# VHH binders against q9yez8: the designs that were tried, part 22

Target 1, 342 residues: q9yez8
Amino acid sequence: MVEARGGLDPRRLFKAYYSLSPPVEEPRDIAYREFAFQLFDGDVYVRHIGFDSMEELLSYMAREAPKNAYYSVARYSLPTARSMEEKGWLGSELMFDIDVDSLEGCGEVLGDSCLSRGYKQAVRLVEALYRDFGVPSTLYFTGNRGFHVLADCGWCRRLGREERREIARYFTLEGLRLELIIPRPGRRGVRPAPPSPDDPGLRGWIARAALERGVDLSAVHEAIEDLLDDVRVAIDVKVTQDISRLARIVGSLNGKAGLLVARLGLEGFHPGDWLSPFRGEVEFRASARLEESRILGRTVSLEPGRVYSMPAHIAVLLQLKGYGAVAGGEVVVRAAAGWRPL

## First folded at step 7 (VHH)

Design S42 (framework vhh_8cml_1)
Fold by ESMFold2-Fast, scan of step 7:
Structure S42 (fold): chain B 342 residues (1-342), chain A 124 residues (1-124)
Amino acid sequence: as target 1 above (342 residues)
Amino acid sequence: EVQLVESGGGLVQPGGSLRLSCAASGFTFSRYAMGWFRQAPGQEREFVALISWSGDYTDYSDSAKGRFTISRDNAKNTVYLQMNSLKPEDTGVYFCAAKRGYLLYTSPSDYDYWGQGTQVTVSS
C-alpha cells in the first residue's frame, strides 16, 4: 500500500513493485548480456552492468527501483566493458520497434485504438518473419506506446548493420520497386497475371490485403497505395540496423506510463488493468485537458482544475504523462497484475 | 500553402563544387520522399537523385553516382544536394520535388510538389 496524500511519488510505487519479487522474464544467456537502467536520480542511464544470475538482477532492481530497465539484444564475451571493441560481440537478436506515435493520426494522442493499430502491425511482422524468413519471433508490449518484436536464430545473430537494414526495409517497403513485384499493364494486349494470396513474399501480402478490402485482385494497382499502407510495418529502421540496441526487461515497468513490459500472443490485445501492478481508487487533480479517450479499457476525459475519482493504474499513467497529479487515496501494489509467460 | 525554395545555385568552373538546399513548408516533410531533378534548355526534366522519407534510402542517376550526395534534415524541413566534380554537362535548372508516401519514383510525373528551380552553370 502506498499513500497518495501529499502527492504520489512514482519512485515509491516502482520501489514497492520491485520489492515484491515480480515475475521478470529471464533474458536467455543472462551472463552475456549488458544491462542498463535509467534511475529516478537523474537523466543519465547507468550502463555496462552485468549479472551472472536472475537472483542478482532481481536484487539489483529491488535495491535501485529503476525508472526504466533494459538488456542488450547483443551477446558479449565481456558485457561490462565500456567500449564495443572490448565487449567482444558474439551476435545480436533481430530487434524491431513499432512506435504507435509514428502511425497516422496517433501522434501523441492517448488511447487504446492506436495501441490496437500498433498491435496489428506487430502481429503482421511476426507472421511475415515466419512466413517469409522462416524465423520464429516473440512479441512484447513496451509498457507505454509501442511494441518490440525479437527474433533469435543462428544465422540472424551474426548479421551486420547493412543486412539488418535490408530486412527492416523489407517490412517498411522503403526502396520498393513495385514494378518488379506487381507489373503494371502498360500496352494493348499485355496483361500481367494478378497476385494470388498464395504467392510468396510481398506479392502474397498485397493480394491478401486486397481481399480484406474487397479489391479485385486484377485491380490491385488502382488501390496500391492503400494496400501498401495495409502491408507496411511501421518499424524504426535505425533500431533494427543497430547491433547494440537494448530491449526492455519483460515484467519491468516503463517510466513513461507506469505499465508493465508484457509478452503478448497473436490472438488479440485488449489494454486493461492487467498491464499495471497498481490498484485502488484514487483522487486525481487534472492540470491539463484531455479529450474523451479510451485508456486501458476505461473512458476518460479531463478538464484543468477538476478532481476526479479513478482507478490507480490510470491515475499513475496520467500523472506520468503530465495531465495532473494524484491528490488522495491509497495505491495497492501487486506483482501478480495478471502477467505470466505465454 | 505548400512551398519548396531552392538555393545554392550559381556559376562554377569544371571540377568545382556546389551545395544546393531546398527548404520545405506547408506539408509534413517527414512523410515525403524528396528528389532532385534538372532540366537543360530544350530538354525534359531528368532525374538526378532521391532520398526516402526517413533518409535511409538514396538513389542516383548514373551521371550523378560517385559525384553527388543527397541528404535531408527532417528537423529543419530541408533536403540538400552536394555536387562535386562538376562537368559542363551538369548545367541546368535544378528542381527540388516532393512525393508523398513510401514509394520511390524517378519519373517527374509522379511527384506531388515542385520548387521553382535554381540555376547551375558549369562553364570553362
Scores: ipSAE 0.011, ipTM 0.378, lowest interface PAE 9.5, mean pLDDT 86

Design S43 (framework vhh_8cml_1)
Fold by ESMFold2-Fast, scan of step 7:
Structure S43 (fold): chain B 342 residues (1-342), chain A 124 residues (1-124)
Amino acid sequence: as target 1 above (342 residues)
Amino acid sequence: EVQLVESGGGLVQPGGSLRLSCAASGFTFSRYAMGWFRQAPGQEREFVALISWSGDYTDYSDSAKGRFTISRDNAKNTVYLQMNSLKPEDTGVYFCAAKRGYLLYTSPSYYDYWGQGTQVTVSS
């Protein structure tokens, strides 16, 4: 039962999910990872937590029902030590963070179109890591408005801050000099070959973007800024530089949207109810205006003071983002076998 | 209306310092790379320094490297050039210029918007 005043309690909602055998993925080498959680009580961050097994991690989350759940991309010999010196750093996965809010026109927009744009950049990043660096990687939706790409390789684990920064700059195009990639014709009439889609590195990515836009490869310079927008990846360089960074636990909830952290394939991304463990029909009382937006496959618009009937997973997201509160109805929560009422 | 307004020029003795400012309006400043160029009488406009749209990348001419520092404040729509250890050869009109996007160019021909310039004179 949803309360008529004050809305749905997010702590109770998360507790229900974590108590019903949630589909949480085991982090590799779990005993060497530092865990951190943001708890609902006082919004406190708890760090320097370790687990010897998946069962211990699941028991912790069922007991605490955290607002956000993280594990270190670093491996440590003593992950529960309080100082970095005592932890004994054994290397860190490469981590890339694509924040949809950094994309032009997406900062204040709740919408599937912005998520789709971020997904396309994340797929390009995974492809470029493999093609240009020979590194396999995994793609994740962060459960709110972003994507993480994690790459675990022998050489990349031991890279320092500056080396990680240079890899990040390759994708953000920071410091790009076009003359080094697409040479200009010489003053004596020497004309370099145009880029080919089979060319390595950025040159090949520019050629492929040109073909997708219907731009002749000989006319690349005329459309170059648009082509670079197509190939650029909007990653946060500061995240990639940080050897002690935390990644979100797959199958945990994101406290900002109430959606699952989800591992994604490269075949497509269609936001929908599958990203939420919550179902049902609820009454939502809007307290803020929302321009018509497509959210998790549904068209939503809100006027302050109005009450709307809507799916629970949409209502939870809107409540967490400050658009109003759930005023009535029933929520069911995913369990290992079927769905259970809240 | 797009405007770039330079300030901070003047007369200074060799070895002195000047700080140039360029106030931008009429476009989305945070999406533009910014450059400083100078022109001495009877000479072509030459590159001095550039800064990427984010501020994370800077580049300098050989004559400016180690003496000049370019910086920007995207909240104030302003780019700066701190000039130290000035030489008579630094004398000229200093122009600020804006180029949309991610590509960084040292050639004046690639820049979209230009200020009117501010005079810098290094003389005893």
Scores: ipSAE 0.012, ipTM 0.416, lowest interface PAE 8.6, mean pLDDT 86

Design S44 (framework vhh_8cml_1)
Fold by ESMFold2-Fast, scan of step 7:
Structure S44 (fold): chain B 342 residues (1-342), chain A 124 residues (1-124)
Amino acid sequence: as target 1 above (342 residues)
Amino acid sequence: EVQLVESGGGLVQPGGSLRLSCAASGFTFSRYAMGWFRQAPGQEREFVALISWSGDYTDYSDSAKGRFTISRDNAKNTVYLQMNSLKPEDTGVYFCAAKRGYLLYTSPSEFDYWGQGTQVTVSS
């Protein structure tokens, strides 16, 4: 019922994007998935929505231009039913959620370095799922400050809440008995055998983390607390144990940052303009201070009351996060054929 | 139907030895960590020893270290506790317990399945 005062209207930006044949990825078994959307008006969530085809999903998003768009990791025989009992649960993908803001020193830091740290944890999780559980998985950027890892296998779909919780706790190292993995030196200065990067399980992970930090493998015990922090995956256990959780639709926009939900490879992650469907140069009026930060490949610093020229996708992100508002300039939006003015 | 059946308890002199066995059925034994707990007269159930699902990792209470050895045979669905240098304070009911999965815990509340217990008495 109340619009944000000044700047670009995010609803108009999202409407433009969804109306121009966006590169939205089709969820597998679409007819068995529950869809949910957060709308701009009143931030209301609409749930229990189903689609028989990709065409229906795209038509819905073009009409509604949602702030956030989700689909269930669960498959249901009746996804539009109102209760879980009536939905007829057919199994759920394994879902892992890595929230960059939960990482030490990142809650107050708006920058690419924290995204890179979260990406490294997500890659480690994908590799560990395959190595330790034999499960292939896919890695996604959530369009703001997080990563999802999804695994879909026959036995994975049938796991209950407690089994999923246990898998999540394996990666957070909750309940770890470290002395069983890295033997401690004796009182006479006897040293345990150094771990090797080729060692199985946690010993190998610790050895690789040590090499990344420049720590001599024979001195691992001197840095063990930091190395365990490097090895732990900062996943939300409650997300993984929840069989009814929602994942973000790939190619949809995240309402907190205006960036695309994107499928990622394991070779690297370099935040940049490719994560946004918005281009152009705009005038941005800052209302809050921002210390020098690297944001989507660009160095940005803001003083309250000043006007800056900057790329539209940076300005949209900063406006959505409360640092100011777009005051003028040109915005173009990605379409199936080229770029179109807003 | 899940069952854990302990055997090998009895009466021994201080300094003696006993070997406890626990036969498991009704679940995929090779995917469970196995532990031994004891309950002394008038006390709560306390941790003694545990072994990972693979057998590669073991843990012991401070009182059991150097005297007790836990082992398992996944082909026979059995876990063992070899107890040496027994002391009167080792007297109690010994319970076999199973915990699903890869994490190792020493809290009784983390274990999914429990045996009926077997009496161990160390007395002259």
Scores: ipSAE 0.000, ipTM 0.118, lowest interface PAE 19.5, mean pLDDT 82

Design S45 (framework vhh_8cml_1)
Fold by ESMFold2-Fast, scan of step 7:
Structure S45 (fold): chain B 342 residues (1-342), chain A 124 residues (1-124)
Amino acid sequence: as target 1 above (342 residues)
Amino acid sequence: EVQLVESGGGLVQPGGSLRLSCAASGFTFSRYAMGWFRQAPGQEREFVALISWSGDYTDYSDSAKGRFTISRDNAKNTVYLQMNSLKPEDTGVYFCAAKRGYLLYHSPSEYDYWGQGTQVTVSS
């Protein structure tokens, strides 16, 4: 380690990564996208940036080594213009943001189990978009504690803010009139027809959730809160309704954790070393307590004032989250070819 | 002023072993990561192995993994490459290189200092 107080310099780590031909995925129709970056210097956001090629984007990132890197879900005829009106909006991908910290018991708790819960919600969202709307979508890990789902379809590109908000509310169940979907037994002993797994929309999702739990379809009311929790997706409605929203560049680093933005498949998500370009074994001096936690496939616990030997990418994550600082050892920076989801 | 001097190269038969040494002077050796690179006739320099300034971390190319071992002696300002199960494709000029700091690189362009190289020939 460099002999300096306060640990590793994240700017140096990010610069090393971006200088080594990183596996950054080319955004589709790159010349029509607005790019934005948060820089380490003064935490400044730079916006209204455009690139004609992947080479230009990679050169920019190697030079600037941004803390966070974004591209617009919108396509514009003039992405470098400062106003939406001047940009010439050509449509926007449908975007959903799943924040793991919004899940019960997961706020401010580090750990792979909360990431797994977020992933399962993201997979359900991808499946529901296809089943209920006929829309294929792609799933991404945001490099910290969240997931993005993006859908690029002909009819959905031109949807306005209100239509996007309505789609988002369908998945959050905000404003749900439960009595219209799963009516409770009427007066005089009238029993409504139970939901069927073949029913369209929410009614079918509730029926399938009931079958998974072993709940009798005629008795869904007895477990309705659990079933709604099984079906609900914890998305940020404000993100989905915003036609000018920014998505993270795949293969870029997230400044909050030092982990890669990664495209994911639907067969499973196992957090691990593959989410980081940093390798090595380092000494980490803890300045805060961390209860035993499973982080990127490894068990970690910290007591203030103690020094621990640990993998560099775990230490980088813990330093960025304020648990301490790297005190010794060396970090290998790799832009490994073939980083793929799953 | 800065010097990296390789030694231990030579002619060896396939399946044989060689131990390369690189003696460093003119800089604070214990503050530098060390790497071994090789170059065959008509080819660019390729990564073989690296070792961190402390010696706690090592990495190898896929072709060297399991056959070669890199080590260092900070008291003697020397880095070593033990090469076992040598193959004809291992033939080339072997260079040691030094990189200041805690970051480790496989790219030759990232290294600060280079030796003159030592010839390794694997042939009957």
Scores: ipSAE 0.000, ipTM 0.265, lowest interface PAE 16.7, mean pLDDT 85

Design S46 (framework vhh_8cml_1)
Fold by ESMFold2-Fast, scan of step 7:
Structure S46 (fold): chain B 342 residues (1-342), chain A 124 residues (1-124)
Amino acid sequence: as target 1 above (342 residues)
Amino acid sequence: EVQLVESGGGLVQPGGSLRLSCAASGFTFSRYAMGWFRQAPGQEREFVALISWSGDYTDYSDSAKGRFTISRDNAKNTVYLQMNSLKPEDTGVYFCAAKRAYLLYTSPSEYDYWGQGTQVTVSS
């Protein structure tokens, strides 16, 4: 008998990936960053780790094969110290966290459509940061069900918690005084000028949203709630205001889904096998029901007790999510120096 | 021109030991995972052991675990299989195989390159 079992022990899969010169992106100013890892053994979180080079980081990950891997958005003079006072804070990048599960109808529902909705919000955030604040930023998929936007600028690094909170509120529209941005027609008997797509700030974003909906710019006040929903970004304000937050290492695996943390462009996001280093065909024994869903470009539905043939990258995700386990077949790991899933 | 050449097979008594070697040429050995497979008389080819290109990860079939050890020397382009406590059921032709950047596989069909095989016979 030939056994074609991959044996899905997630620790062994992650170890295989990290042993193959994985395409991990070097964090900027690596020697000034605190690193943290969640390990498979006991789900222990290890913090206050520092590296002087990319080679040291890669060697650590190959040795430890972490479940999750993080680096600080803060720069520190002594990143290995335990207290903020001893670390010597040198400033932090702006960090924004978009959680797909917070979107209406998307709570823990596996599906590409919810990821696409989160991506569209992340793209709006990147564009608004540049247009309204003059701040370039980078967009990342977190390897599970979220997006991070990071901005590294001279003045951004020196902002305190309150200033970061106010920037976050600009995007969530919390505390918005709409009457100062879009005056209601007929008030005071004067006809206010309608917003233009070229206007700065929120006014310009509302005008662009109106044009996308086919709403006349002179009538934006009649559709204002829908337009505000179109321009609002569902970010976690608590993340943005926290100067000590951790971002995920690009090219590392997310322990909840077995997918890569990936840097994204702004022209589109199409979930697929490129988000996973795992390949092959496997037999998956389902232990839970899954309603028909589009997952990484494939239609999947599961009934408890049934065995399904499927691609390994989908089976890994489903096993990590608790829908069942691989019962047979083979898993191969595709990772090489210089490979970049884009 | 890719070549994998096995050696070290032979006749051994039950409980004995053999060390198989596989010399590789014609490809960048340090970038390939290596595996050992065997084919017993009248049976299909089955997985025995594998080792990652770095040597940091190894895996074994249930029948080989605790008795066999796979290792490699990237400077010499050679992979080894140390077989201890040999049993009559270990009799077969042992094949060396190479796969670029692939791990955690037991199917012979996934491997890119194969050796000619070396005969191992465990009998008194």
Scores: ipSAE 0.000, ipTM 0.116, lowest interface PAE 21.0, mean pLDDT 83

Design S47 (framework vhh_8cml_1)
Fold by ESMFold2-Fast, scan of step 7:
Structure S47 (fold): chain B 342 residues (1-342), chain A 124 residues (1-124)
Amino acid sequence: as target 1 above (342 residues)
Amino acid sequence: EVQLVESGGGLVQPGGSLRLSCAASGFTFSRYAMGWFRQAPGQEREFVALITWSGDYTDYSDSAKGRFTISRDNAKNTVYLQMNSLKPEDTGVYFCAAKRSYLLYTSPSEYDYWGQGTQVTVSS
């Protein structure tokens, strides 16, 4: 329990959470992973940290209560070495980063609708990796406004920066020669067959997007720009090409929103209180206007200077986003009330 | 180990024909787009023809269009280039190249795997 009567210190909340031995997902081959943390003190990043066990990782997090917690997608023979030359690279998982803020109309806007749009792109990416590349992958909510997709396959672990960049370009459609995938009707006096939802690769994805929009498959060219936007994945190519990139620790907190990094399935994503370890009702003093928004399954609107009663997990998020501060009440911190990041 | 091995090159007179083959091993051939490129002495590698992983789509350089035909046999892990009405300007080393993509690329820098090349000489 953390009392908020004197104002809410996010460090105290994070410390309370990590002190409860929370359900943090163990990174595979933990002893070969580099760990990095952003600390509350001076927003300092610390790197080149290694652990031989989950007990050591959890003890570190309980002591330091980091603002953000990361592990390398790379495996290293000596992860604690300070230079990349000395680390001894053993390969890296394939990583994709979908930033909801990059989607049209979603930049810095709070709301579940933009998270839903990002989730749909992440699901398409997972399906396309499996269908087009034969690679199974895992999907994660980053605890703020993004999604990570990670794939650990034997051949892809050994890919260099340029190969990873080209895989990313496949999903962003950079360099697409559309006329070779979906030929223009009437080109050279012939009418090519329209794409079918059963077609492999981009043709099948475009056909499925057309069906979802109610677009006739024979009229795909009339809606082609919208259909390409539907199938394009808004990933950060710089993240995917970086063999030394850091992923967020599943079950850790994201310092920008106070929400858990969570493993997701493909059947749906419904933001709610399950994404937070914080419970209780608190008083929140708004210092900025927030237009009516659905946040973690709840409708919220704020006027500057007003005091609102609201759930602690919403209040923590709003404080971290600069909309005001918690002015009273008590926060109950829970690490494992039926929540598992699987 | 990935290998692309070209064959079928040789000396031919103007107006003649050659069929190039490229045998692929060490990767899942049916998931790769395949291209043919050529390089004349003192020149950069230039695009000749490409074919999608499925064989459904092909494209050709302006100089190859109407004279050359690219095809593939995924069961045999082989891509072919049938060259008809050969001209002295077609002389060069012909390279087979592979790219793991459902997108098609005409730039040599976009391709992941390359064969050693096979010499084609068109002269009387």
Scores: ipSAE 0.000, ipTM 0.136, lowest interface PAE 18.1, mean pLDDT 84

Design S48 (framework vhh_8cml_1)
Fold by ESMFold2-Fast, scan of step 7:
Structure S48 (fold): chain B 342 residues (1-342), chain A 124 residues (1-124)
Amino acid sequence: as target 1 above (342 residues)
Amino acid sequence: EVQLVESGGGLVQPGGSLRLSCAASGFTFSRYAMGWFRQAPGQEREFVALITWSGDYTDYSDSAKGRFTISRDNAKNTVYLQMNSLKPEDTGVYFCAAKRGYLLYYEPSEYDYWGQGTQVTVSS
């Protein structure tokens, strides 16, 4: 066991964490992946880094203590090459990015409720990828305010930018021509059958959403806007179409919140202290108001100018979010027990 | 008048097999996801397996993965749990549960209907 002391300097806290043999998940086919890091010194991004083993990766992270750590969803024959042509692209996993800040009422608002809403969209995406595309996928918390879904299948590694964009658009419903999916019950020679929950693709998802709301399947057109809102996933299409995109290393820290990147199950997501390696009791000097909010399983409210005693992991998050600064106490840095929800 | 009735439990030796059945009535079975949960003596109810209403997605607890198989027969309004390579740790009351919708399959509180349970005892 190693302890870290003093006021909040994120670089020192991250260095302490990475020195403790952290439970970082080995990226599959590590030698074929490009790595990238954002460093504290100068806020510089470094790219075109490769490792032949987990020992090399962990040694690099312990030495450099990066603010953020990434690996490519692409596999390359020469990941350290400077140009894409020289890298020798071997295929890329499908990547989907759900940004909680894009959800209505969640822009830059602290609180566990917005994370739960993003999680529910990520679970829906995992299920829809499996049902509609036959593709198993893995769900990750990004360590701040978002979720990644990654899918690695033999045939999908070979998909180009256009095919990836169309898969993403399927989930965002961008460019949807609804009349082709749920035709209007008009008298112009079109007599559409109602959608069935057993229908493939969007028709089936709309029918299932209708059943959840208690809407008659023959009347789905009358509730269609609410049903479309139920089936949409708020993903960033540009991330999914980018074959060279970077994912976050599982078990690394996110520099915006000081929380761990974590692999998640589909059984639920309950934010809590397990998302942080930082422990201890500290004095926090608030410089901004925070209305009563549920943060990492705790109820927190702040008034400017007041000093509070609080757990170190809450204080670290609040300082990184601009609500004040750690003014005293000691932070103990420990490896997190696990990467799964409780 | 919703009913879920489990059957097929019993006493088996380690390494044995059992097939549990859950017969559903009083609701539109084909529109509900089905889950199996178990409760060991002195413990909370824990997730074992699920199958979505479409049958296109199944999942298992880590301890059940590779040994148990969940399936459904919508014509018979029945869900099954085939349990192979049973261990003493599998001993408990097994419950069948039904939920509407396609999210939160692992949360017991999200399930709409529950059976009374069937006892499984694995002992030499």
Scores: ipSAE 0.000, ipTM 0.129, lowest interface PAE 21.1, mean pLDDT 83

Design S49 (framework vhh_8cml_1)
Fold by ESMFold2-Fast, scan of step 7:
Structure S49 (fold): chain B 342 residues (1-342), chain A 124 residues (1-124)
Amino acid sequence: as target 1 above (342 residues)
Amino acid sequence: EVQLVESGGGLVQPGGSLRLSCAASGFTFSRYAMGWFRQAPGQEREFVALITWSGDYTDYSDSAKGRFTISRDNAKNTVYLQMNSLKPEDTGVYFCAAKRGYLLYTEPSEYNYWGQGTQVTVSS
């Protein structure tokens, strides 16, 4: 129970959550991972932290109550060393970052429909990694406006930056020379064969997208930009090529929204209160306008200067986004697993 | 209203340098690939250089490789072409062009928006 006397301090909420010893997914080979945290005090990042066990990690989080919590996708022989040379790199998982706010028409707090669009791209990425590269992967909600996909395989751990970049390029389609995959008819030589849904790689994905749109496979060139939009995954190439990147700890809170980092299935994603440890009804004083939006399964609109009664998890999110502040009421904080798909 | 406005053209001696700029307005610049094309007197419009929407990939004509550099500033909605070691054969009207999507087409017909052009003359 946290009272909103004089305004709600997010630091107190996070401390209350971590003090409950909430469920946290154990990073594999924990002793070989670098940990990093963004703390509320000074908004500083603390890096080069190591733990020998989950008990040590959980104790640290309970003591520090971080704004954001991360672990390296890399494994290191000495994760606490300050330089990359001294860390002794042992390989990195493939990491893909889908930022929903980078999608056309999707800015911060634009609503659940943009999260659903991002989820759909993340599912497509997981499927394509398995189908085209033979690589199983795991899908995570980042606790704000994004998704991570992580893949850990023996051969892929040791891939260099250029190889990771080319894998990312396969999904973003940036720099694609389409004429090498689906040649234009009538330019030179004999008319090329159309793509088939059974074709490997991008040709097969384009053909399947065409069939889903009701586009004749012999006419894919006429709808090619729309088909590429259907196939493209909006990942950050710089994240994927970087062998030293950090993933978020599953079960920790994201400081931008106050939502749980959650492991997701492929059957569906329905944003809702299950993504938050915060419960109760509170009074929210708006300081900024918000056009009607569906947020975590709730319809919300705000006018500056007005006071609204709303669920605590929505109010916390809106306060962290700068739309106002909690002005009254009580927040009930509970430990909850964030990796159960709804 | 969509506009592409080129600047920086002029008269230079062989071996000289010029920087062309293209200021874009009226569309979401950060979602468009940008290209530079040129047209010499009595010739068709030809590809010079392109840069993808993020700036992550660039491509150049064989005559431009090693001498020209394309870059962009998405905060300023501007694309640039730095031209070094200019030759008389580089003389022409230089056009800025924008292409939505992911493709690295070098054909003028594939580009959605075009500037009015800026004259570059390399002569003794």
Scores: ipSAE 0.005, ipTM 0.406, lowest interface PAE 10.1, mean pLDDT 86

